# Ledger of designs, part 41: VHH binders against q9rw55

Target 1, 281 residues: q9rw55
Amino acid sequence: PQVEQLARQKMWNLAERFVAGESIESAIQAVQALERDGIAGNLDLLGEFIDSPAKCTEFADDVIKLIEAAHAAGIKPYVSIKLSSVGQGKDENGEDLGLTNARRIIAKAKEYGGFICLDMEDHTRVDVTLEQFRTLVGEFGAEHVGTVLQSYLYRSLGDRASLDDLRPNIRMVKGAYLEPATVAYPDKADVDQNYRRLVFQHLKAGNYTNVATHDERIIDDVKRFVLAHGIGKDAFEFQMLYGIRRDLQKQLAAEGYRVRVYLPYGRDWYAYFSRRIAETP
Below, E stands for the ipSAE of ESMFold2; O stands for the ipSAE of OpenDDE; V2 stands for 0.75 times the mean of E and O plus 0.25 times the DockQ between their complexes.

## First folded at step 13 (VHH; framework vhh_7w1s_2)

Design w25 (at its last look DockQ between E and O 0.75; V2 from the best seeds 0.64)
Fold by ESMFold2, look of step 13:
Structure w25 (fold): chain B 281 residues (1-281), chain A 116 residues (1-116)
Amino acid sequence: as target 1 above (281 residues)
Amino acid sequence: QLQLVESGGGLVQAGGSMRLSCAASGTFSRNAMYWHRQAPGKQRELVAGISGGYTAYDDSVKGRFTISRDNTKNTVYLQMNSLKVEDTAVYYCAASTLRGTWYDYWGQGTQVTVSS
């Protein structure tokens, strides 16, 4: 029986609110609609089970096509990638394939004044991702590449401080991977408080800060913090997921805050949406 | 090319009312639109914004000022009631289209002077 196909279609009827379709064209149209409201896009080509060097390089090529299409459509490219999807940990010709492919992607984005955010994955990849982030910032500049720190990891506060020499553009997230208590806070209250610490310390260090959350209490705390410390709205942005709290996205934009919305797209949307359903009642 | 032109400024007595207009060339008024103001020697500050039907106001003007738009005329308005001397400033219309950067279009401004 074609149970998965039928389940995918039924799920798509619900999912289309949260996913910008399967094609580059649908993703571009979604960004253009957001930009009419003064909200920027963060494009993410979804990919699952990219398990060979050839597939990793094909995925990188598809990201480059996205960057080219965004530029051709008058969009300043802003794209998130997972280094594992482009070959992190796979040696080719004496170099990490992920680093090789990331260079190609960031170079294309830089050509168009764009930006690449290196997503953080599970805790086992943090060291190599931060090492490669340092290399890529050194090659391209902090205005063209950023990364992510996860407040549920004990290490993140120290990692943040260790990166200050780069004046890095960092996205602060709580974290979405299942991690043992040896590396991550088990209690939500501790995760939330560490989230505030990451954001506030990064802002006070004078670094561009991406506040990626839908938690209105944290958002309000950030608003009060920046006002109290004389930090301008051009020093940070709020980031949110496509289709979640569109009212809050537009309200923040009307208040003059920078707002960016994560726009996943691609044929692998089913796996992405399934994870969102598991995390949202 | 897109341009924003403010009008409707001038001298008004404290407690009075005034409506500013921001005329746009093209479909500019359909974007997220903002009014900012700048008093002499001070930094430019956001007064009001509108995005997708949602509006927001600085606390100092909330309840007194109203931002609105008329898409058929490509015009954004700022209705200013119960004016105070501290509202004296050059008022700028701005838009965020994100083609270049945040707040990528600005008008040249219109002076509002509130007399005691």
Scores: ipSAE 0.552, ipTM 0.852, lowest interface PAE 2.0, mean pLDDT 89
Fold by OpenDDE, look of step 13:
Structure w25 (fold): chain B 281 residues (1-281), chain A 116 residues (1-116)
Amino acid sequence: as target 1 above (281 residues)
Amino acid sequence: QLQLVESGGGLVQAGGSMRLSCAASGTFSRNAMYWHRQAPGKQRELVAGISGGYTAYDDSVKGRFTISRDNTKNTVYLQMNSLKVEDTAVYYCAASTLRGTWYDYWGQGTQVTVSS
């Protein structure tokens, strides 16, 4: 245990660039620091795979505490959650536990004018996540709950279109999971092209769009697109990961674009950090 | 709440210089600040922005205008050099507090007239 603690301490010196600390307090401070630079925050409580219903509910409680803390600190709550972390797929009292807990979380956020993003997970969870998203939008409004689409999936353009009746707030990402070629583009060029399609179609539909990428080529394409189509800067935002391309984040903010940074925090930061290292050697 | 008040506008000859100021009454250090302008018969347009020490400019004013801020005075500035007749407009200061609609606060505007 002592050796592990020492190792974690040493690794933290490297990880602190990408993780907003282990505590709620550190997370709040990180958001406040970003706001001084004109950048908004998106808080993500890191957690490992949770198998028990009780632990899922506990995790949801912790997210609610985060929302309360943000409000208390004068920050508009903006939190991303994975439905699996709060019990998706587990039945409790005749209802999906993930849905039950998400409802609690979103209700709390809404109380403070906040927003909850339901993060998209692997392709096996897309259908249930979108279904639950639709339910939750119906209950709380599209101004308080959003979701994510991944451009590497063949289905994503269709998914986007199917949600238009909700006028949804959607974050567009390339993809975070290892997916088989049967469901996802194996070629990066195709993923990138599909990303542009998703973003442009969503913008044209008049829906609020989160352009979550560090790809400057795509960012420039979006800038040109919105200019060409008369889409205002208030119709979308750029989103980026904490600690990545901080220069670009600030530059975009200076240019008048809305910029929001994804801030993971929590004690279980090692797995996240390992992924970041793999992406940014 | 944040109140913004612009000053420094007026009449200037083409080729001349002018410095605009925007004084903020509330918390200033957490805000991205911007200058916009609206010419007669035209839409309001972003001229310059400052955020986290980074600056950005519309292409029409690059090399001529400079945006800066002094947090100790809760003031943002727009130094305008080599002014052109086309720069004639009402200039507005805007602040983003990230609590509402991003451009949460606007000044009343200051008239800048550049004569030939």
Scores: ipSAE 0.641, ipTM 0.876, lowest interface PAE 0.7, mean pLDDT 92
ESMFold2 (binder alone), look of step 13: mean pLDDT 82; pTM 0.841

Design w26 (at its last look DockQ between E and O 0.86; V2 from the best seeds 0.00; counts 0 for: pae E 2.02 > 2)
Fold by OpenDDE, look of step 13:
Structure w26 (fold): chain B 281 residues (1-281), chain A 116 residues (1-116)
Amino acid sequence: as target 1 above (281 residues)
Amino acid sequence: QLQLVESGGGLVQAGGSMRLSCAASGSTFRNAMYWHRQAPGKQRELVAGISGDYTAYDDSVKGRFTISRDNTKNTVYLQMNSLKVEDTAVYYCAANTLRGTWYDYWGQGTQVTVSS
């Protein structure tokens, strides 16, 4: 245990670049630091794989505590959650536990004018996530709950279109999961092209769009697109990961674009950090 | 509460220079700061922004205007060189604290008139 603690301490010195600490307090401070640069925060509580309903509910409680803490610190709550972490797929009292807990979380956020993003997971969870998203938008409004679409999936353009009636706030990402070629583009070029399509179509539809990418080519394309189509800077935002391309984050902020940074935090940071290291040469 | 007060505006001949100042009073001056301008009959437009040490400019003022800040004085500046008649506008200072909306604090504005 002592060796593990030392190893974690040494690793933390490297991980702190990508993780906003282990505590709620550290996460809040990280958001405050970003806000000084005109950059907003998106908080993500890191958690272990949760298999029991009780633990899912506990996780939801912790997210609610985060929302309370953000509000208390004068920060508009903005939190991303994976529905699986709060009980999606588990039936409790005739309702999906993930939906029940998400409802609690969003209700709390709404109380403070906050926003909850339902993170998209692997392709097997897309249908249920979108269904639950629709339900939650109906209950709380598109101003308080959003979701994510992944451009590497063949279905995503269709999914985007199917949600237009909700006027939804959607974060567009390339994709984070290892997906088979039967459901996802294997070539990066196709993923990138589909990403542009998703973003542009969503913007044209008049929906708030989160452009979550570090790809400068795509960012530039978006800048040109919105200028050409008379879309204001208030109609969308750029989103980036904590600790990645800090220069670009500040540059975009200086240019007057809305910028939001995804801030993972929590004790279970090692897994996240390991993935980031693998992605960043 | 953050209060922003612009100064330094006035009348200047084309080709001349002018420096605008925006003094911030109250809380921490580490926020992203911006200069906007509004010409008669036109919409307000972003002229320059500063976030940390990063600066950005509208294409119309690139190479002529410089935004800077002095944290010790809680002041942001806009140095305007090679002024043109089309630069005539009310210039506004804005801060982005993200507590309310984007650009949640504005100054009262200062008139800049460039004569031919």
Scores: ipSAE 0.842, ipTM 0.941, lowest interface PAE 0.5, mean pLDDT 93
Fold by ESMFold2, look of step 13:
Structure w26 (fold): chain B 281 residues (1-281), chain A 116 residues (1-116)
Amino acid sequence: as target 1 above (281 residues)
Amino acid sequence: QLQLVESGGGLVQAGGSMRLSCAASGSTFRNAMYWHRQAPGKQRELVAGISGDYTAYDDSVKGRFTISRDNTKNTVYLQMNSLKVEDTAVYYCAANTLRGTWYDYWGQGTQVTVSS
C-alpha cells in the first residue's frame, strides 16, 4: 500500500499533463481552463476491466453523472464512450446491453443539448458499432451522437460512404489498436494518405468532420482544402489530446478554428498508465 | 450574460490609422476574443484573433493590424494602420465562451469607412 502510494504519486507527476485526474471535479476544472482559451473539451471516463453486465451498467450510470455534473458547471456536455464498456456484446433479455445503456447516456446528453461520441475500438467491433450508431442516430439525431472511423483500416473509406444518408458527425483518427495486415495498413505512409482521403471525402459530402491529429502537415492540407472548396470553419473542427501540443491548440483557436481536446480522467488512470509504461521504453 | 460593446469606428483616409476597442461586461472569466468584419453584400470574415498569448491575422491585414488585450479592463483592441479602402466594413467583436455554440457572443458592430 505504501509502495503503491509512492509509485502512484511518482507516476502522477509524469501523467498529470495527459490525464485530468481521478474525479469528475478535476475533469470539469480542466475543461473550464480550456474553455477560457476558446477550446472545447471531449470528456472520457477511463475504465479498465469492465467485464460484467452489472459493472457495465454501473459505468453507464457514472457517465450519466459526468454529463449531469458538466451541465451543472455550465459546460455543454461532450463525452466519448466505448460501447464495450457499457455492455456491447452482452445480450440481456433479448437486447444488446451496450445499446440499452447508450440510449440512456445519449438521452441524458440530449436533454442538455450535448453530444456523445461512440469511440471505435478494435476491428472486430466495427460492424456492430456502425449498426448501433445508425440505430442511435435514427433515434436521437446526428446532432447528439457521432462515431469514429480509423484510417488504418482498409474498410474505412467504404464505411464512410455507407453512412452518408445519416449526415453523420464523424471523428477521423488514424487508429490505436494492434491490427493484423489482413485488415489494416501496416505502413504509416498509407495510413496518413488514407487519413487525408477520409477527411476530404467527408468534408466534400457536406458532413461535420472532426480532424483528430497532431500532424501539422495534415492540418495544413485541411486548411488548404477547405479554402479551395469554399468550406466554412463551421463545418469541421480540429481535435487533439490533452497535454500534447498546447501551443498548436491555442494557435489554431486564435486563427478562429474550432478546437476540441480529449480529456481522459478517472481512478483507472493509474492502471492505464502502468500498462502503457510497461509496454514502451 | 456576456455583452460586447465596440467603439472607435468612423471615417479615415487611406493610409491612416484607427484603434477599435471592445469592452466586455457581464462575465468575469477570460476567453478567446476575435475581430470579424463584414462589407456590404459579403459574409463576415475573421480579421484577427487572440487566445492567451497567441495571435493570428487574416493575410490581408497581417503587418498592418494588431490585436491586443487588457484583461484587467476586460477589453480587446484592434490597432489598424495603413488603412486601405478595401478595409471598409462593419467590424464586430466576438467571443468564444463555448457555453452555447461556437462564437456564441457578438457585439453590435462599429462602422469603419476608409476613403481615398
Scores: ipSAE 0.520, ipTM 0.840, lowest interface PAE 2.0, mean pLDDT 89
ESMFold2 (binder alone), look of step 13: mean pLDDT 82; pTM 0.835

Design w27 (at its last look DockQ between E and O 0.84; V2 from the best seeds 0.00; counts 0 for: unsure alone 64.6 < 65, grease 25.1 > 24.2)
Fold by ESMFold2, look of step 13:
Structure w27 (fold): chain B 281 residues (1-281), chain A 116 residues (1-116)
Amino acid sequence: as target 1 above (281 residues)
Amino acid sequence: QLQLVESGGGLVQAGGSMRLSCAASGSTFRNAMYWHRQAPGKQRELVAGISGDYTAYDDSVKGRFTISRDNTKNTVYLQMNSLKVEDTAVYYCAATTLRGTWYDYWGQGTQVTVSS
């Protein structure tokens, strides 16, 4: 117990720049600090070991508490959730629990003019997540719910096009899961090029586009693209991780671009931080 | 409620200089503030922005205009040098609070007229 406590403290000493603490209060304070710089927040309650329907619903209840707290603090709620954490794939009373809980979460966010982003997970969940996304946009509107497409998956360009009837708000990411070459590009150059294709196609379709990357070359390409095509700064935003390239975040904000920062928080920060360190040698 | 009040505009000869001020009052401190301008018959455009210690400029004014702030007065400035006739516009101060929308507070504007 003492060894684990020491290891967690040493990890926290390294992690505190990248995680907004364990509590709702610390997460809210971090968003308020960003908002003073003209940068929006994207809140994510970290959760691990959500292995029962009851725990999934408790997690959803905690997300609703976060949305309420953000609103009470003067923050327009913007929260990302993983559908697996709220019960995707777990039937209860003949209905998918993840969809049931997502409805509750999105309804609360909509009450406050907020937004819920449905994170994309590993490739085995893409079909069900997109099906549930379509259902939820139909119920709540695209201004209150969005999802994610991952440029490393071969399927993502087709998926993007298939959703255009929704006028969807989509976050474009490269991808962070270990995927086999049967479903995902193995080479970073191909992932990066497909990332550009996803972003540019989504912008040209007239859909709100979230450009989630720290890659300055891609950011510069997006700036040139929107200028050349007369696309206003109100059609897209840049998204980045908390604690990474705070200089670039503020520089983009000073240039008048919309910037949003992903703020993970919660007692399960240990797993989140370990993954971020593994991804940034 | 946040209020933005611009001052310092007026008539100036081409090649001249002037400084605009934007005083923020009504309690909400912001590190991110912006200057926009609107010339007759044109759309409002971003001229300069500041977020904390970071600044940015439209290409048409880069090297000639400087945005700065004085936190003791809660005021943002726009120093305009080497003024050109095409800089003639109403200049607006703006702030982003993000409670409602991006650029949710605007001043009433101050006229800058550059004569040849």
Scores: ipSAE 0.563, ipTM 0.856, lowest interface PAE 1.9, mean pLDDT 89
Fold by OpenDDE, look of step 13:
Structure w27 (fold): chain B 281 residues (1-281), chain A 116 residues (1-116)
Amino acid sequence: as target 1 above (281 residues)
Amino acid sequence: QLQLVESGGGLVQAGGSMRLSCAASGSTFRNAMYWHRQAPGKQRELVAGISGDYTAYDDSVKGRFTISRDNTKNTVYLQMNSLKVEDTAVYYCAATTLRGTWYDYWGQGTQVTVSS
């Protein structure tokens, strides 16, 4: 245990670039630091795979504590959650536990004018997530809950269109999961092109769009697109990961664009860090 | 709350220089600051921004204007060189707040008039 603790401490020195600490306090401080540069935060509580309903509810409680802490610190609550972490797929009292817990979380956020992003997971959860998203938008409003679409999936362009009636706030990402070729573009070029399609169509539809990418070429394309179409800078935002392309984050902020940084935090940071290292050459 | 007060405007001949100042007061001073301007009959437009050490400029003022900050004085500056008649406008200092909806704090503005 002592050796493990030392190892974790040593690794933390490297991981702190990508993780906003282990505690709520550290996460809040990280957000405050970003805000001084005109950059907003998106908080993500890191958690282990949760298999029991009780643990899912506990996780939701922890997210609510985060929301309370953000509000207390004068920060507009903005939190991303995976519905699987709060009980999606588990039935409790005749209702999906994930939906039940999401309601609790979003209700708390709404109380403080906050926003909850329902992170998209692997392709097997897309349908249920979008269904629950629609339900939650109906209950709380598109101002308080959003979701994510992944451009590497063939279905995503259709999914985006199907949600237009909600005037939804959508975060566009390329994709984070290993998906088979039967459901996802295997070539990066196709993923990138589909990403542009998603972003541009969503913007043209008049919906708030989160352009979550570090791809400078795509960022430039978006800048040109919004200029050409008379879309204001208040109609969208750029989103980036904590610790990645900090230069670009500040540059975009200086240019007057809305910038929001995804801040994972929590004790279970090792898995996240390992993935980041693998993605960053 | 953040209060912004611009100064340094006035009349200047084309080709001349002028430095605008924006003094910030209040409980929160953010590092990201901006200068906007509004010419008669035109929309307000972003002129320059600063976030940390990063600066950005509208294409119309690149190479002529410089935005800078003195944190010890809680002041943001806009050094304007090689001024043109088309630079005539009311210049506003702005700061973004991230609370609630994304909105800016604004100064009262300072008139800059460039004569031919």
Scores: ipSAE 0.827, ipTM 0.937, lowest interface PAE 0.5, mean pLDDT 93
ESMFold2 (binder alone), look of step 13: mean pLDDT 82; pTM 0.836

Design w28 (at its last look DockQ between E and O 0.68; V2 from the best seeds 0.00; counts 0 for: pae O 3.4 > 2)
Fold by OpenDDE, look of step 13:
Structure w28 (fold): chain B 281 residues (1-281), chain A 116 residues (1-116)
Amino acid sequence: as target 1 above (281 residues)
Amino acid sequence: QLQLVESGGGLVQAGGSMRLSCAASGTFSRNAMYWHRQAPGKQRELVAGISGGYTAYDDSVKGRFTISRDNTKNTVYLQMNSLKVEDTAVYYCAKSLVRGTWYDYWGQGTQVTVSS
């Protein structure tokens, strides 16, 4: 245990770049630091896989504490959650526990004018997540809850269109999970092209769009697109991961674009960090 | 409450130079600051921005205008060189604040007139 602790400490020195600390306090400080540079934050509480209803509810409680802390610090809450972490798929009292807990979280955020992003997970959870998203938008409004679409999935373009009636705030990402070729584009070029389609169609529809990518080619395409179509800089934002392309983050802010940084935090940072290392060329 | 006050505008001949200043009340920090301008009959447009030491410019002013800031004086500047008649506008200073939402503070504006 002592050796492990030392190892983790050493690794933390490296991980600190990508993780906004282990505590709520450290997370808030990280957001404040970004705000000093004119960049917004998106907080993500890291957690292990949760398999019990009680633990899911506890996790939701922790997210609510984060929301309270953000408010207390003068920051409007902006938090991303995975519905699986709060009990999606588990039935409690005749209702999906994930939905129940998400409702609690969003209600708290709304109280402070905040926003909750329902992160999209693997393809097996897309339908239920979108269904619950629709329900929650109906209850709280599109101003307070959003979701994510992944461009590597064949279905995502259709999913985007199906949500237009909600005028939804959607984060567009390429994809975070290992998906089979039966449901996802295997070629990066196709994923990138589909990403552009998703972003452009969503923007054209007049919906708020989160362009979550570090791909400068795509970023440039978006800049050109919005200019060509008379879309204002207040109609969308660029989103990036904490610690990645900090120069680009600041540059985009200087250009007048909205920039928001995804900030993972929590004690369970090792798994996240390992993934980031693997993705860093 | 944060207030922005522009100064330094006036009349200048084409080819001349002018420096605008924007003084901010309160904490200046490293928050993004911008210069916008609005010409008669035109929409307000972004001219220059500064954030975290990075700068950006509209294509129409690249190479001619320079945005800078002095944190000790809580002031942002716009150095305008090689001025053109087309640069005639009211120039506005803006500060972007991030508090989980987006909002800007604006100055009252300063008139810049470039004569031929």
Scores: ipSAE 0.027, ipTM 0.475, lowest interface PAE 3.4, mean pLDDT 90
Fold by ESMFold2, look of step 13:
Structure w28 (fold): chain B 281 residues (1-281), chain A 116 residues (1-116)
Amino acid sequence: as target 1 above (281 residues)
Amino acid sequence: QLQLVESGGGLVQAGGSMRLSCAASGTFSRNAMYWHRQAPGKQRELVAGISGGYTAYDDSVKGRFTISRDNTKNTVYLQMNSLKVEDTAVYYCAKSLVRGTWYDYWGQGTQVTVSS
């Protein structure tokens, strides 16, 4: 009813700082605003309740439309996707549907010189995601597809090393899923220490490294590490969330560092933002 | 169509001051803008940047150089004080993310020569 519409409008007044609206057009405008500040975008079409092969393919089609719209607007496409949202784990015509749809998405991005980041989800999907990542890098090249490693997982250091032959572009994150202590560090200090290990090892290996964090101590440690090892600002970038620490984003951009900002958008923003509020203290 | 033209360079004695200008023929708002320099036989290096009112400087020029802009004139400035012989270089005005990559648009540069 009208009550639901009023609640959605009130929630949007709070969410609009952190979400780039519901439409492709609003997401593109948000990226263009960031680019005026020397900050690149990482577009993420929000999808909740993608529970059938048909919906997975429809979602992939919508991601392709986003890539086309970004290119038409003069933006080099950079899009994150979750393989589960495009059909990972659903067999179609003798192939994993997620892999089939990822090929379509990455091919479109590659046509425009763009990049697709394969988000890492909960720990149960790590093996299949890394295997599909290896396949997709082999088909398209590391300059057009990357993935994510999560420092809270015990396995991540080994996974990073195992991927070095690909010269992979990897986003390093701490992790945001509820994971048992059998697979993930329970203590934040251990997560933060492992985050530094992942970043430093990846940089030292000569691989493009995405430092996704708002932790200024880690950011400062990275600045010191790259100076000490002669690593140029073209070998890595800092990544942050839309609407969080815009001061820090612009400071880093003014200092000449590469900065990219995660831009969630879509009609499912309400579910996304509601869940984010429920998770925060 | 965007065009970046640097001006204001020339010869100056050590200890002196100079202001460089970067005029844009197109329209830009509070665009992030950068000054780089390239000394003979050396790599191009970032000198100063400005984004959304935040400014930053290479350590070698901090306290001596100031980046600023006048949006009504579509012009970015580099005020250079207490100049040293080591500041001798071609100075370039630059924009980022014009063609979707960092530092992908440059002016032709203006020579700054600091003597004795």
Scores: ipSAE 0.745, ipTM 0.908, lowest interface PAE 1.1, mean pLDDT 90
ESMFold2 (binder alone), look of step 13: mean pLDDT 81; pTM 0.832

